# Designs tried in a protein design chat: VHH binders against Tetrahedral aminopeptidase 4. Part 12

Target 1, 336 residues: Tetrahedral aminopeptidase 4, of Pyrococcus horikoshii (o58468)
Amino acid sequence: MERIVKILREILEIPSPTGYTKEVMSYLEKFLKENEVNFYYTNKGALIAGNHPKPELVVIAHVDTLGAMVKEILPDGHLAFSRIGGLVLPTFEGEYCTIITRKGKKFRGTLLLRNPSAHVNREVGKKERKEENMYIRLDELVEKREDTEKLGIRPGDFIAFDPKFEYVNGFVKSHFLDDKASVAAILDLIIDMKDELEKYPVAFFFSPYEEVGHGGSAGYPPTTKELLVVDMGVVGEGVSGKETAVSIAAKDTTGPYDYDMTNRLIELAEENNIPYVVDVFPYYGSDGSAALRAGWDFRVALIGPGVHASHGMERTHVKGLLATKELIRAYIKWKG
Short names: E, the ipSAE of ESMFold2; O, the ipSAE of OpenDDE; V2, 0.75 times the mean of E and O plus 0.25 times the DockQ between their complexes.

## First folded at step 4 (VHH)

Design f16 (framework vhh_lunsekimig_d3)
Fold by ESMFold2-Fast, scan of step 4:
Structure f16 (fold): chain B 336 residues (1-336), chain A 120 residues (1-120)
Amino acid sequence: as target 1 above (336 residues)
Amino acid sequence: EVQLVESGGGVVQPGGSLRLSCAASGFTFSSYRLYWYRQAAGIERELIASIYSGGSTNYVDSVKGRFTISRDNSENTMYLQMNSLRAEDTGLYYCAKLTYTSGSWPFDYWGQGTLVTVSS
């Protein structure tokens, strides 16, 4: 197994639904210390790392994932929930999950349609999968609300879905490749560059609130001029993305990315024989979008590995992960 | 408290040599990456060389082959051997240590600097 895939597997196994990122940040903190990379936390809990005193380029990827939160304990003791981010409910139906209380206690469960037994409900195959029609079946002996309250579960507790990682024939399948795939590429690059990182005016930004639209809104080093967003590329109809290549986004829903940065990324990919595609995303926003909306005067570009079935049961390829890593490397070195 | 004290600067003729020292106290010296920076008149402070806890080194292109950074963990001291000095090397030389911080970009512990003048 490639080192980039091993790193990816490790971070995928750590639950980090938006709002609950301390565990994954702890992993990153240990990783950065082992590689002698300086870091600090912003007030919102973003982790910013680098060894140059005046970074002009920030490379940003998000550690938070789609997930859910306990909304209500139902009369039978099982749980109604509220989605965190744009989680595609049908693609998570039947998934195992962990309920995490605010005191840190963990319970297991499954996302299901309400009244899911086919033999008593003729609607199981036809009912729309939306929050009101689904629930978390708790793996505890509960029959009434008070039973679950006694366990310490309350509205506001987090629900993290199992990633279901598999690596086969170079393909990586898992929930939350958006955006842990990009985080893994950055971490693997840090290992490669650890003996020269201080030569380049770059910092890495590990964002905890991207999936709810404000991870990129604050916390940048004061010398920042450019933001390179590393997030997923899209594979599907009407887009150019490929799992075996890095996508360079020319535009998303919030408008075009910086013209000169985007052209430089294309030129660097060509000069270094990195597999790439140029793409225009119809339904897409990023931490870069959030930074610009918040009023940051940055030039912004976005790249990332091509991901199939985004926001559901995702897939990419190790070739796309490596292509993404190499393009980040090329851009950082060009800035030096 | 963390202290970094530079020494070894002076006036030297072009082509000459100087050895700078940085004596450190107040932290576990062997566990940290350390840096030499230079501040020339009218120019922003720039990184010259670095040395990792494990001993690997890095240099900016303008000094590569002329300067050598080293460390002595038993003496808590870092050195910069400067050979083939040029007028452009004139400036204040600082040793520095980055730390892990909260809430702000890395806080650098800096020495007072040692002046290197390359002249007639």
Scores: ipSAE 0.119, ipTM 0.566, lowest interface PAE 4.9, mean pLDDT 89

Design f17 (framework vhh_lunsekimig_d3)
Fold by ESMFold2-Fast, scan of step 4:
Structure f17 (fold): chain B 336 residues (1-336), chain A 120 residues (1-120)
Amino acid sequence: as target 1 above (336 residues)
Amino acid sequence: EVQLVESGGGVVQPGGSLRLSCAASGFTFSSYRLYWYRQAAGIERELIASIYSGGSTNYVDSVKGRFTISRDNSENTMYLQMNSLRAEDTGLYYCAKWTYTSGSLPFDYWGQGTLVTVSS
């Protein structure tokens, strides 16, 4: 297994639903220390890393994932929930999950339709999957609300779904490739470049609030002039994305990315024989979109590995992960 | 308070050798990466060599094989051994440390510099 895939597997196994990112940040902190990269946390908990005192380029990827939160303990002791981010409920039905209490205790459960037994509910196959008709079945002996309260579970506790990582014939399948795939590409690149990072005015920004739309809104080093967003490319009808290539986004729902920056990324991909596609995303926002809306005077571009079935049971390919890593490398070196 | 104090600069003839020292205080020396920079008249300050907390070293191409960076964690001191000196090596030599701090600008700490002049 390629090192980039090993790193990806490790970070995927650490739960990080938006709002609960300290555990994954601890992994990143240890990784950065082992590779002798300086870092600090912003007030919102973003991790800024780099070996140059005056970074002008920030390369940003997000560590937070889709997930849920306990909304209510139901009369039978099981849990109603509220989604965190744009989680596609039908694609997570039957997934195992971990409930994480505010005191750090962990419990197991499953996301199911309410009254899920086919032999007593003729609507199981027909009912639309919505928060109000689904629940988390808790793997504890509970019969009433008070039983669950005694375990220490309460509204506001996080729910993290199992990623279900598998690596087969170069394909990586898992929940949360959006955006842990990009994080892994950056981490693998840091190992490659650790002896030369100090020469380039670059910092890496590991964002904890992208999936709820404000990860990119604050916390940049004051010397920042350009933002290179590393987030998934899209694979599907009407878009150019491929799992085996890096996507370069020319436009998303907030409009065009920076013309010169985008053209340079295309030129660098061509010069370095990196598999790439240029794409226009119809329903897409990023930390770069958030930065622009927040009024940052940055040039912004976005690249990332092509991901199939985004926000559900996702897939990419090691070739797309490596292509993404190499394009980030080429852009950083060009800025030197 | 972080303090970096360079010493060992002087006048040497081409082909000569010189050893610079950087005495550090105000931080846990053994935990940090440290740097030597050079500034020639009218030129931007250039990174010459770095040494990681674990002892790994890095050099710019112009000094590879001629300069050796080292550290003594027990004495809180970093060194730059300069051999086969050339006129182009003339300049102010700075030792530097920088680190990120939560909520703050990443910024560098510099010594006052030590002058190296290579002339016949």
Scores: ipSAE 0.013, ipTM 0.470, lowest interface PAE 8.4, mean pLDDT 88

Design f18 (framework vhh_lunsekimig_d3; at its last look DockQ between E and O 0.63; V2 from the best seeds 0.00; counts 0 for: pae E 9.1 > 2)
Fold by ESMFold2-Fast, scan of step 4:
Structure f18 (fold): chain B 336 residues (1-336), chain A 120 residues (1-120)
Amino acid sequence: as target 1 above (336 residues)
Amino acid sequence: EVQLVESGGGVVQPGGSLRLSCAASGFTFSSYRLYWYRQAAGIERELIASIYSGGSTNYVDSVKGRFTISRDNSENTMYLQMNSLRAEDTGLYYCAKLTYRSGSYPFDYWGQGTLVTVSS
């Protein structure tokens, strides 16, 4: 297995639903220390890494994932929940999950339709999958609310879904390739470039709040002029994304990306024979969108590996991961 | 408290040699990457050489083959051996340690610098 895929598998196994990112940040700290890359945390908990004292380019990817939070303990002791981010409920039905208490204790469960037994519910195949119709079934002997309270579970506890990682014939299938795939590409690049990172005015920004729309809103080094967002490309009808290529976004829902940065990325992909597509995303926002809305005077561009079935059971290809890594490398070196 | 103290600068003729030293204290020296930077009048500080905790070295192209960075972990000292000096090598030479700090981009611990002047 390629090193980029090995790194990706490791970070996918660490739960990081938005608001609960300390475990994945601990992995990143260890990784950065082992590769002699300096880092610090912003007040909101973003991790900024780099070896240049005056970074002008920030390369940003997000570590947080879609997930849920315990909303209510139901009368039978099982859990009602509230989604974190734009999680597509039908694509997570039957998924195993971990409930994480605020003291760090972990419990297992499954996301299901309420009254899910086909033999007593004729609507199991027809019922709309929405929060009010679903629940988390706890893998504990509970019969009433008080049983679950005794376990220490309460409203506000996190729910992280299993990623279900599989690597077959170059394809990577998993929940949360958005955006752990991009994080893995950056980490793999850091290993490649560790002996020369100090030569380039670049910093890496590992964002903890992208899936709820404000990860990119603050915390940039004061010398920042350009933001290169590394987030998934889209594969589907009406877009040009491919799992085997890096997507370069010319525009998303929040408007066009910077003209000069986007053209340079295209030119670098062509000059270096990196498989790429140029795309326009109809329903898409990023940490770059958040930065611009927050009033940062940056030039912003977005690239990332093509991902199929985004916000659900996702898939990409190692070729797209490597293409993304190589385009980030080319841009950093061009900034020289 | 991290302290870096440079020494060894001076006036030297073109083609001459100098050895700079950076004496460090206040941190576990053997565990950190260390840097030599140079600042000429009117130019921001530029990286000249670095040495990793594992001993790997890196040089800017203009000094490669002429300068040698080294470290002595037992003495908590980093060196820069400068050979075949040119007028363009004139400047203040700083040793630096980038360090982690919660809440802000890592600010460098810099020494006060040591002046190297290459002229007749």
Scores: ipSAE 0.290, ipTM 0.676, lowest interface PAE 3.2, mean pLDDT 90
Fold by ESMFold2, look of step 5:
Structure f18 (fold): chain B 336 residues (1-336), chain A 120 residues (1-120)
Amino acid sequence: as target 1 above (336 residues)
Amino acid sequence: EVQLVESGGGVVQPGGSLRLSCAASGFTFSSYRLYWYRQAAGIERELIASIYSGGSTNYVDSVKGRFTISRDNSENTMYLQMNSLRAEDTGLYYCAKLTYRSGSYPFDYWGQGTLVTVSS
């Protein structure tokens, strides 16, 4: 198993739904300290890493994932939930999850349709999955709200879904490759570049709120001029993305990315024999979109490994992860 | 309470040598990566070299092969041996300590500098 995939598995095993990222940030702190890379936190909890005193390029990936939050305790003691981010409910139905209380207690559960037994509910195969008709079945002996309240579970507790990691023939299968795959590519690159990182005017930004739209809205080093977003490419109808290549986004729902940065990324991929595609995404926004809407005067581009079944049971290939790492490296070196 | 004190600067002819020292106190010296930077008049500080806590070294291309960074953990001192000096090497030389959880990026602590003048 390649080092990039080992890092990815380690990060995937750490729950980090948006708003609950301290544990994955602690992993990053330890990682960066072991590699003697400086870091600090922004006020809202993004982690900024790098050894150059005046970074002009910020490479950003997000550590937060899709998830859910306890909305209310139901009359039978089980849980209604509210989605965090763009959680695609049919693809998470039946997944195991952990309810994490504000006191740090953990409980197990499953995301299900309400009245889920096929032997009494003929609509289980037909009904559109919505928050209103699904719930978290708690793995505790509960019959009423008071039973669950006694466990210490409250509205506002986080719900983190199991990632279901597998590595087969170079394929990585798991929920939350968006965007832990990009984080792993950056961390693997940091190991490769640790002896020369201070030569380049680059910082790495690990954002904690991308899935809810404001991770990239603030916190950049004051010298920042360019933002390279590393997020997911897409494998699907109407796009060219491949699990074995890095995708370079020309445009998404927020408009075209910077023309000159995008052209340079394409040229670097060609010059370095990095497998790549160029795509236009019909339903996509990123930390870069958040930065521009917040009024930052940056050039912004977006790249990422091609991911199948995005926001669901995702898959990518280690070749695409490595292609993404190499394109980041090439762009950093071009800036130096 | 972190202290970094540079010394060893002076006036030297092109092709000459100098050895700079950075005496450190107020932290566990052996645990931190250390750096040399220089600043010519009217220019921003530029990286010269760094040394990992374990002793591994890095150099920018402009000094590679001419400068050697080293550390003595028993004396809490970092050194920069500068050989084959050029006019372009003239400037204030600063040592710096890598900071974790700093609130400043990436360094909170600099020395006051030691002046190196390369002139004939």
Scores: ipSAE 0.012, ipTM 0.498, lowest interface PAE 9.1, mean pLDDT 91
Fold by OpenDDE, look of step 5:
Structure f18 (fold): chain B 336 residues (1-336), chain A 120 residues (1-120)
Amino acid sequence: as target 1 above (336 residues)
Amino acid sequence: EVQLVESGGGVVQPGGSLRLSCAASGFTFSSYRLYWYRQAAGIERELIASIYSGGSTNYVDSVKGRFTISRDNSENTMYLQMNSLRAEDTGLYYCAKLTYRSGSYPFDYWGQGTLVTVSS
């Protein structure tokens, strides 16, 4: 297994639904210390890493994932939930999850349709999957609300779904490759460049609120002139993305990305023989978009590894991950 | 408490040499990246050299080929050998330690500095 995939596996195993990113941030702290990279936190909880005192280029990726929150304890002791982010419920049905209480206790459960048994529900295969007719089956001996309450579970507790990681023939299969795949690429790159980071005016921004739309809205170094967003590339019908290549986004739902940065990224990909595609994303927003809407005065571009089945059972390829890493490297070196 | 104490500064003629030392205490010396900064009169402090725990080194272009940064982990001391000194090398020289801060902008720890004057 390639180092970049090992890193990806490690961060995927850490539950990090939006709003509960303390554990993954702790991982990053340890990682950065081990690699002699400076870091600090913003007030919102974003982690900024780098060894240059005046970074002009910020490379941003988000560590937060889709998830859910306990909305109600049902009369039978199981859990109603609210989605965090754009969770595609049908693709998570049957997935195991961890319920995390405010006191740090953890329980196990499964996302299911209500009345899921085919022997008593003839419509189990036809019902629309939505929050109102689904629930978290708690793996505890509960029969009423009070039983679950005794466990310490309450509305407001987090629910993190298992990633279901598998690595086969270079393909990485897991939930939440959006955007932990890009985080892994950045971390792998940091290992490669750790002994020369101070030469380049670059900082890395690890965002904890991308899935809810405001991760990239604040907290940038004041010297920032460019933001390179590293997020998922889109693989699917009507787009050019490939799992084995880095996508360079010319435009998404929020508008075109910076003309000059995008052109430079294309040129660098060509010059360095990095497999890439230029693409237009039809239903896509990013921390870059959040930054622009927040009124930040810097240029923004977006790249990322091709990810299939986004917000579902996702897949990418190690070639795409490495391509992404190399393009980031090339751009950093070019700016320096 | 982290302490860094620079020494070895002085007055030299152009083309001369000096060796600066930085004595460190209060942290695991061998585990940290270290830096040399300098500040000329009226100019912002600038990074000029770095040495990592693994021994790798970096230099700014203006000192490449003339300055050599090194470290002795057994003595908790970092050095800067300065050869072929120029007038523009005049300034206060600081050694600094890598920092890990979780709540504020990262700032290096540094000492009081040692003065280097290159003059004919």
Scores: ipSAE 0.532, ipTM 0.817, lowest interface PAE 1.5, mean pLDDT 94
ESMFold2 (binder alone), look of step 5: mean pLDDT 82; pTM 0.818

Design f19 (from a07 with S56K I102T T107L; framework vhh_lunsekimig_d3)
Fold by ESMFold2-Fast, scan of step 4:
Structure f19 (fold): chain B 336 residues (1-336), chain A 121 residues (1-121)
Amino acid sequence: as target 1 above (336 residues)
Amino acid sequence: EVQLVESGGGVVQPGGSLRLSCAASGFTFSSYRLYWYRQAAGIERELIASIYSGGKTNYVDSVKGRFTISRDNSENTMYLQMNSLRAEDTGLYYCAKWGTRTYYSSLFDYWGQGTLVTVSS
C-alpha cells in the first residue's frame, strides 16, 4: 500500500464528526511533531501548521466529517438523533456507529428505520428516510429510558459512523473521503517537503467545521493573501470529475473561483503532466466559500481528488490522491 | 522570557571569514529547530540556514559550501561560520526559533536584534 493510502486509512479510523475533532487533531499533532513542523491552534480549534513566519498561501483541508448527535433517549432505551452536516440518510442505513459520551465512554449501535423488521412493517422498503422515522439501535440490554441513562448516555453525545475502509485494485472506498482524502494528501506532501517547507511562504490549515459551513470563516495568519482549498472533486452526471485525476473547480454554487489562481493551477498541471480535469460544480460549497462570505480579502481556488457517491459510501483512486498531492506541491513551489 | 542575542558581525573584505553566534535563553535549547535569516537593505528577510534538533542542517543554494551552521547544546548557542564572503552576503543576520504563541505570525516572534555583516573592500 502506498504511504498516502496508509495515512488515509489511519485518519479514517479516528472518529471526527463536526464538533468532536480533538482525537483526530491529536493524531495530526503527533504527525507534525515527528516531521518537525510548527503548529498552533486557533480559538475555534483549527490546527495551523507551517515553518515560514509570513505565509501568503494557506492550503486548507477539513478534518471534520458528517455524523450525528444523540437527540433524545426513546421510551425503549434506544436513541433518536440529529444529523451533523448533509448526511444522506439512505446511504448510511444499516451502518454501524459509535456513541461517544461527553465523559469519553463509547457504545456501539446501528442506524435503522424505526420498526425495521420486514415481517411487522410493510413500509420498510417504501418509507422515506428522515430523522423522525429513523433511530440508533443501541447494542446494550436496554428496555426503557432509565436503562440507557444509567449507562451515561444523554442528549448531546456524539455519534460517529464506521468508515468501512477498503483498498482494492487502486480504489479506495470509505465514508469520509470527503475530506480525509485531502488531509492525507497534505500529510504525505509534508513528509516529502519537510526539509524545505521553511523556504516557501505557505501554511496548512486543518479545518474542524467545514461540514456545517463555517470552518473557513476565521483564524487565518494575518499575512494570508491566497487560499487553496483542498476538498473533493465530484464524479457524476453533468460534471467532469474522475477518480483518477485531480479536479480543478472553476465554479461552485457560490460563484467562480479566482480566475488567475485557477489558470495557474491548470498551467502547472499541464507543465507537470498531472492528470486533471476542470469542473463546474452545481451543488457545492467549501471552506473557501465560507472565508469569502466572512469578509476575508483572499484569492481562492479549489482542487481535490475526484470522489464518487459523495456524502454516502464514497470511492476514489490512489491516482487521484497522488495527482492532488503533486498539484499542491507544484503550486507551493511556484509561490517560492 | 525567551531571548536570542546575535553577535560576531563586522566589516570584512571579499573572500574573508566571520563567525556569528546566537546565544539563547528562556527555553529548552536542545529541543528546538533553529534558523539563521538575512536581511539586505530594501529586501525582505530570507532564510539562510537551519539546524534541526537532531543535528541535520539545511542551506540555501547561494551559501551552500561556504557557510556552516552548528549548535552547542551545553552552551545554549548556535553558530554560523561564514567563509569566502561576497558583497552579496552584506546584511543584518538574525537568529530565530519556533515560537510557542497562539498566533501564527508569532511563531518566530523570538527573533534576535540582528548582527550586521558588511563585505566591502
Scores: ipSAE 0.111, ipTM 0.571, lowest interface PAE 5.7, mean pLDDT 89

Design f20 (from a07 with N58K I102T T107L; framework vhh_lunsekimig_d3)
Fold by ESMFold2-Fast, scan of step 4:
Structure f20 (fold): chain B 336 residues (1-336), chain A 121 residues (1-121)
Amino acid sequence: as target 1 above (336 residues)
Amino acid sequence: EVQLVESGGGVVQPGGSLRLSCAASGFTFSSYRLYWYRQAAGIERELIASIYSGGSTKYVDSVKGRFTISRDNSENTMYLQMNSLRAEDTGLYYCAKWGTRTYYSSLFDYWGQGTLVTVSS
């Protein structure tokens, strides 16, 4: 297994639903220390890493994932929930999950339709999947609300779904490739470049709030001029994304990305024979979009590996991960 | 508060030796890569040597084989042993640390005040 895939697997196994990112940040701290990269936290908990005193380019990827939060303990002791981010409920039905209490205790469960037994519910195959008609079945002997309260579970506790990682024929299948795939590409690049990072005016920004739309809103080094967002490319009808290539986004829902920065990324991909596509995303926002809305005077561009079935049971390819890594490298070196 | 204090500079003849020290405080010394820069009259500061937290080292070609960077994590001190000194080695020598590791801090560089090295006959 490629090193980039091994790093990705390790990060995927650490739960990081938006708002619960300290475990994954601890992994990143250890990684950065082992690779001799300086870092600090912003007030919102973003991790900024780099060895140059005056970074002008920030490369940003998000560590937070889709997930849920306990909303209510139901009369039978099982859990009603609230989604965190744009989680596509039908694609997570039947997934195992971990409930994480505010004291750090973990419990197991499954996302299901309420009254899920086909033999007593003729609606199981027809019912629209929404928060109101689904629940988390807790893997504990509970019969009433008080039983679950005694376990220490309460509203506000996090729910993290299992990633279900598999690596087969170069394909990487998992929940949360959006955006842990990009994080892994950056970390793998840091290993390659650690001894020369001080030559380039770059910092890496690991964002903890992208999936709820404000990860990119604050915390940039004061010397920042450009933001390179590393987030998934889209694979599907009406887009050009490929799992085996890096996507360069010319536009998303919030408008076009920076013209000159985007053209330079295309030129670098061509010059370095990196597999790439140029794309226009119909329903997409990023930490870059959030930065611009927050009033940051940056040039912003977005690249990332093509991901199929985004916000559900996702897939990419190691070739797309490596293409993404190489384009980030090329851009950093060009900025030197 | 991060502080870096250089010492050990002085006047030496060509071919002579000096040992510079950089005493550090206000951060977890053992966790950071540290740097020696020099500034000669009329030119910008240049990086000449660095030492990683694990002890591995890097040098610019002009000093490689002549200068040795080292660190003592127990004393929060970094050293630069300078041998076979040349007239072009004359300048202010600065130790530096980049970044900070506190939750509310910003990325910035810290410099010492500098220590003067003069190589003349």
Scores: ipSAE 0.000, ipTM 0.218, lowest interface PAE 13.3, mean pLDDT 87

Design g01 (framework vhh_7z1x_3)
Fold by ESMFold2-Fast, scan of step 4:
Structure g01 (fold): chain B 336 residues (1-336), chain A 123 residues (1-123)
Amino acid sequence: as target 1 above (336 residues)
Amino acid sequence: QVQLVETGGGLVQPGGSLRLSCTASGFTFKSYAMNWVRQAPGKGLEWLSGINSGGSRTSYADSVKGRFTISRDNAKNTLYLQMNSLQPDDTAVYFCAKGKYYWGSGSLTFDYWGQGTQVTVSS
């Protein structure tokens, strides 16, 4: 297994639904310490890493994932939930999950349609999947609300779905490749560049609130001039993305990315023979979108590995992960 | 209370040498990266050199590479900067800066600074 895939597998196995990122940040701290990279936390809990005192380029990727939160304990002791981010419910039906209490205790469960037994519900195959029609079946002996309250489960507890990682023939399949794939590319690059990071005016920004739209809104080093967002490329009808290439986004829902920065990324990909595509995303926002909306005077561009079935059971390829890593490297070196 | 005290500055002629020292107290010196930063008259802060907590790794700004050497003595809680082949444009106030974590070469953020020591390179 490629080192980038091994790193990706490790971070995928750590639950990090938006709002619950301390465990994954702990992994990143250990990684950065082992590779002798300085870091600090912003007030909102973003982790900023780098060895240059005056970074002008920030490379940002998000550690938070789609997930859910306990909304209500139902009369039978099982759980109603509220989605965190744009989780596509049909693609998570039947998935196992971990309920994480505010005191850190963990319980197992499954996302199901309410009244899911086919023998008593003729609509099980036809019913629209919505929050109000679904629930988390708790793997505990409960029959009433009080039983679950005694376990210490309460509204506001997090629900993290299993990633279901598999690596086969160069393909990586897992929930939450958006955006842990990009995080892994950055971490793998840090290993390659650790002896020279101080030469380049770059910092890495590990964002904890992207999936709810405000991860990129604050916390940048005061010397920041450019933001390179590393987030997934899209694979599907009407877009150019490929799992085996890095996508360079020219535009998303919030408008065009910086013209000069985008052209430089294209030129660097061509000069370095990095597999790439240029794309326009019809339904897409990022931490870069959040930064621009918050009024930051940055030039912003976005790149990332092509991901199929985004926000569901995702897939990419190690070639796209490596292409993404190499383009980040080329851009950083261009700055120094 | 964290304190960083720089000494060893002064007037030196071009081509000369100086050795700066920074004595640290109020924190576990051996656990943190340390840095040297300078500010020339009318200019901003310039990072010069960093050294990790154990002293095994160092880095330098291009402007001083080959002329300056950073070192540390963890038993004495002291950071050093050996400056050779000094030039008039090395005239500045030199600051000792504590890194927030154990690696400090080109540290993204410094949490404590000394008061500085003046180095003047003039004929």
Scores: ipSAE 0.011, ipTM 0.347, lowest interface PAE 9.7, mean pLDDT 89

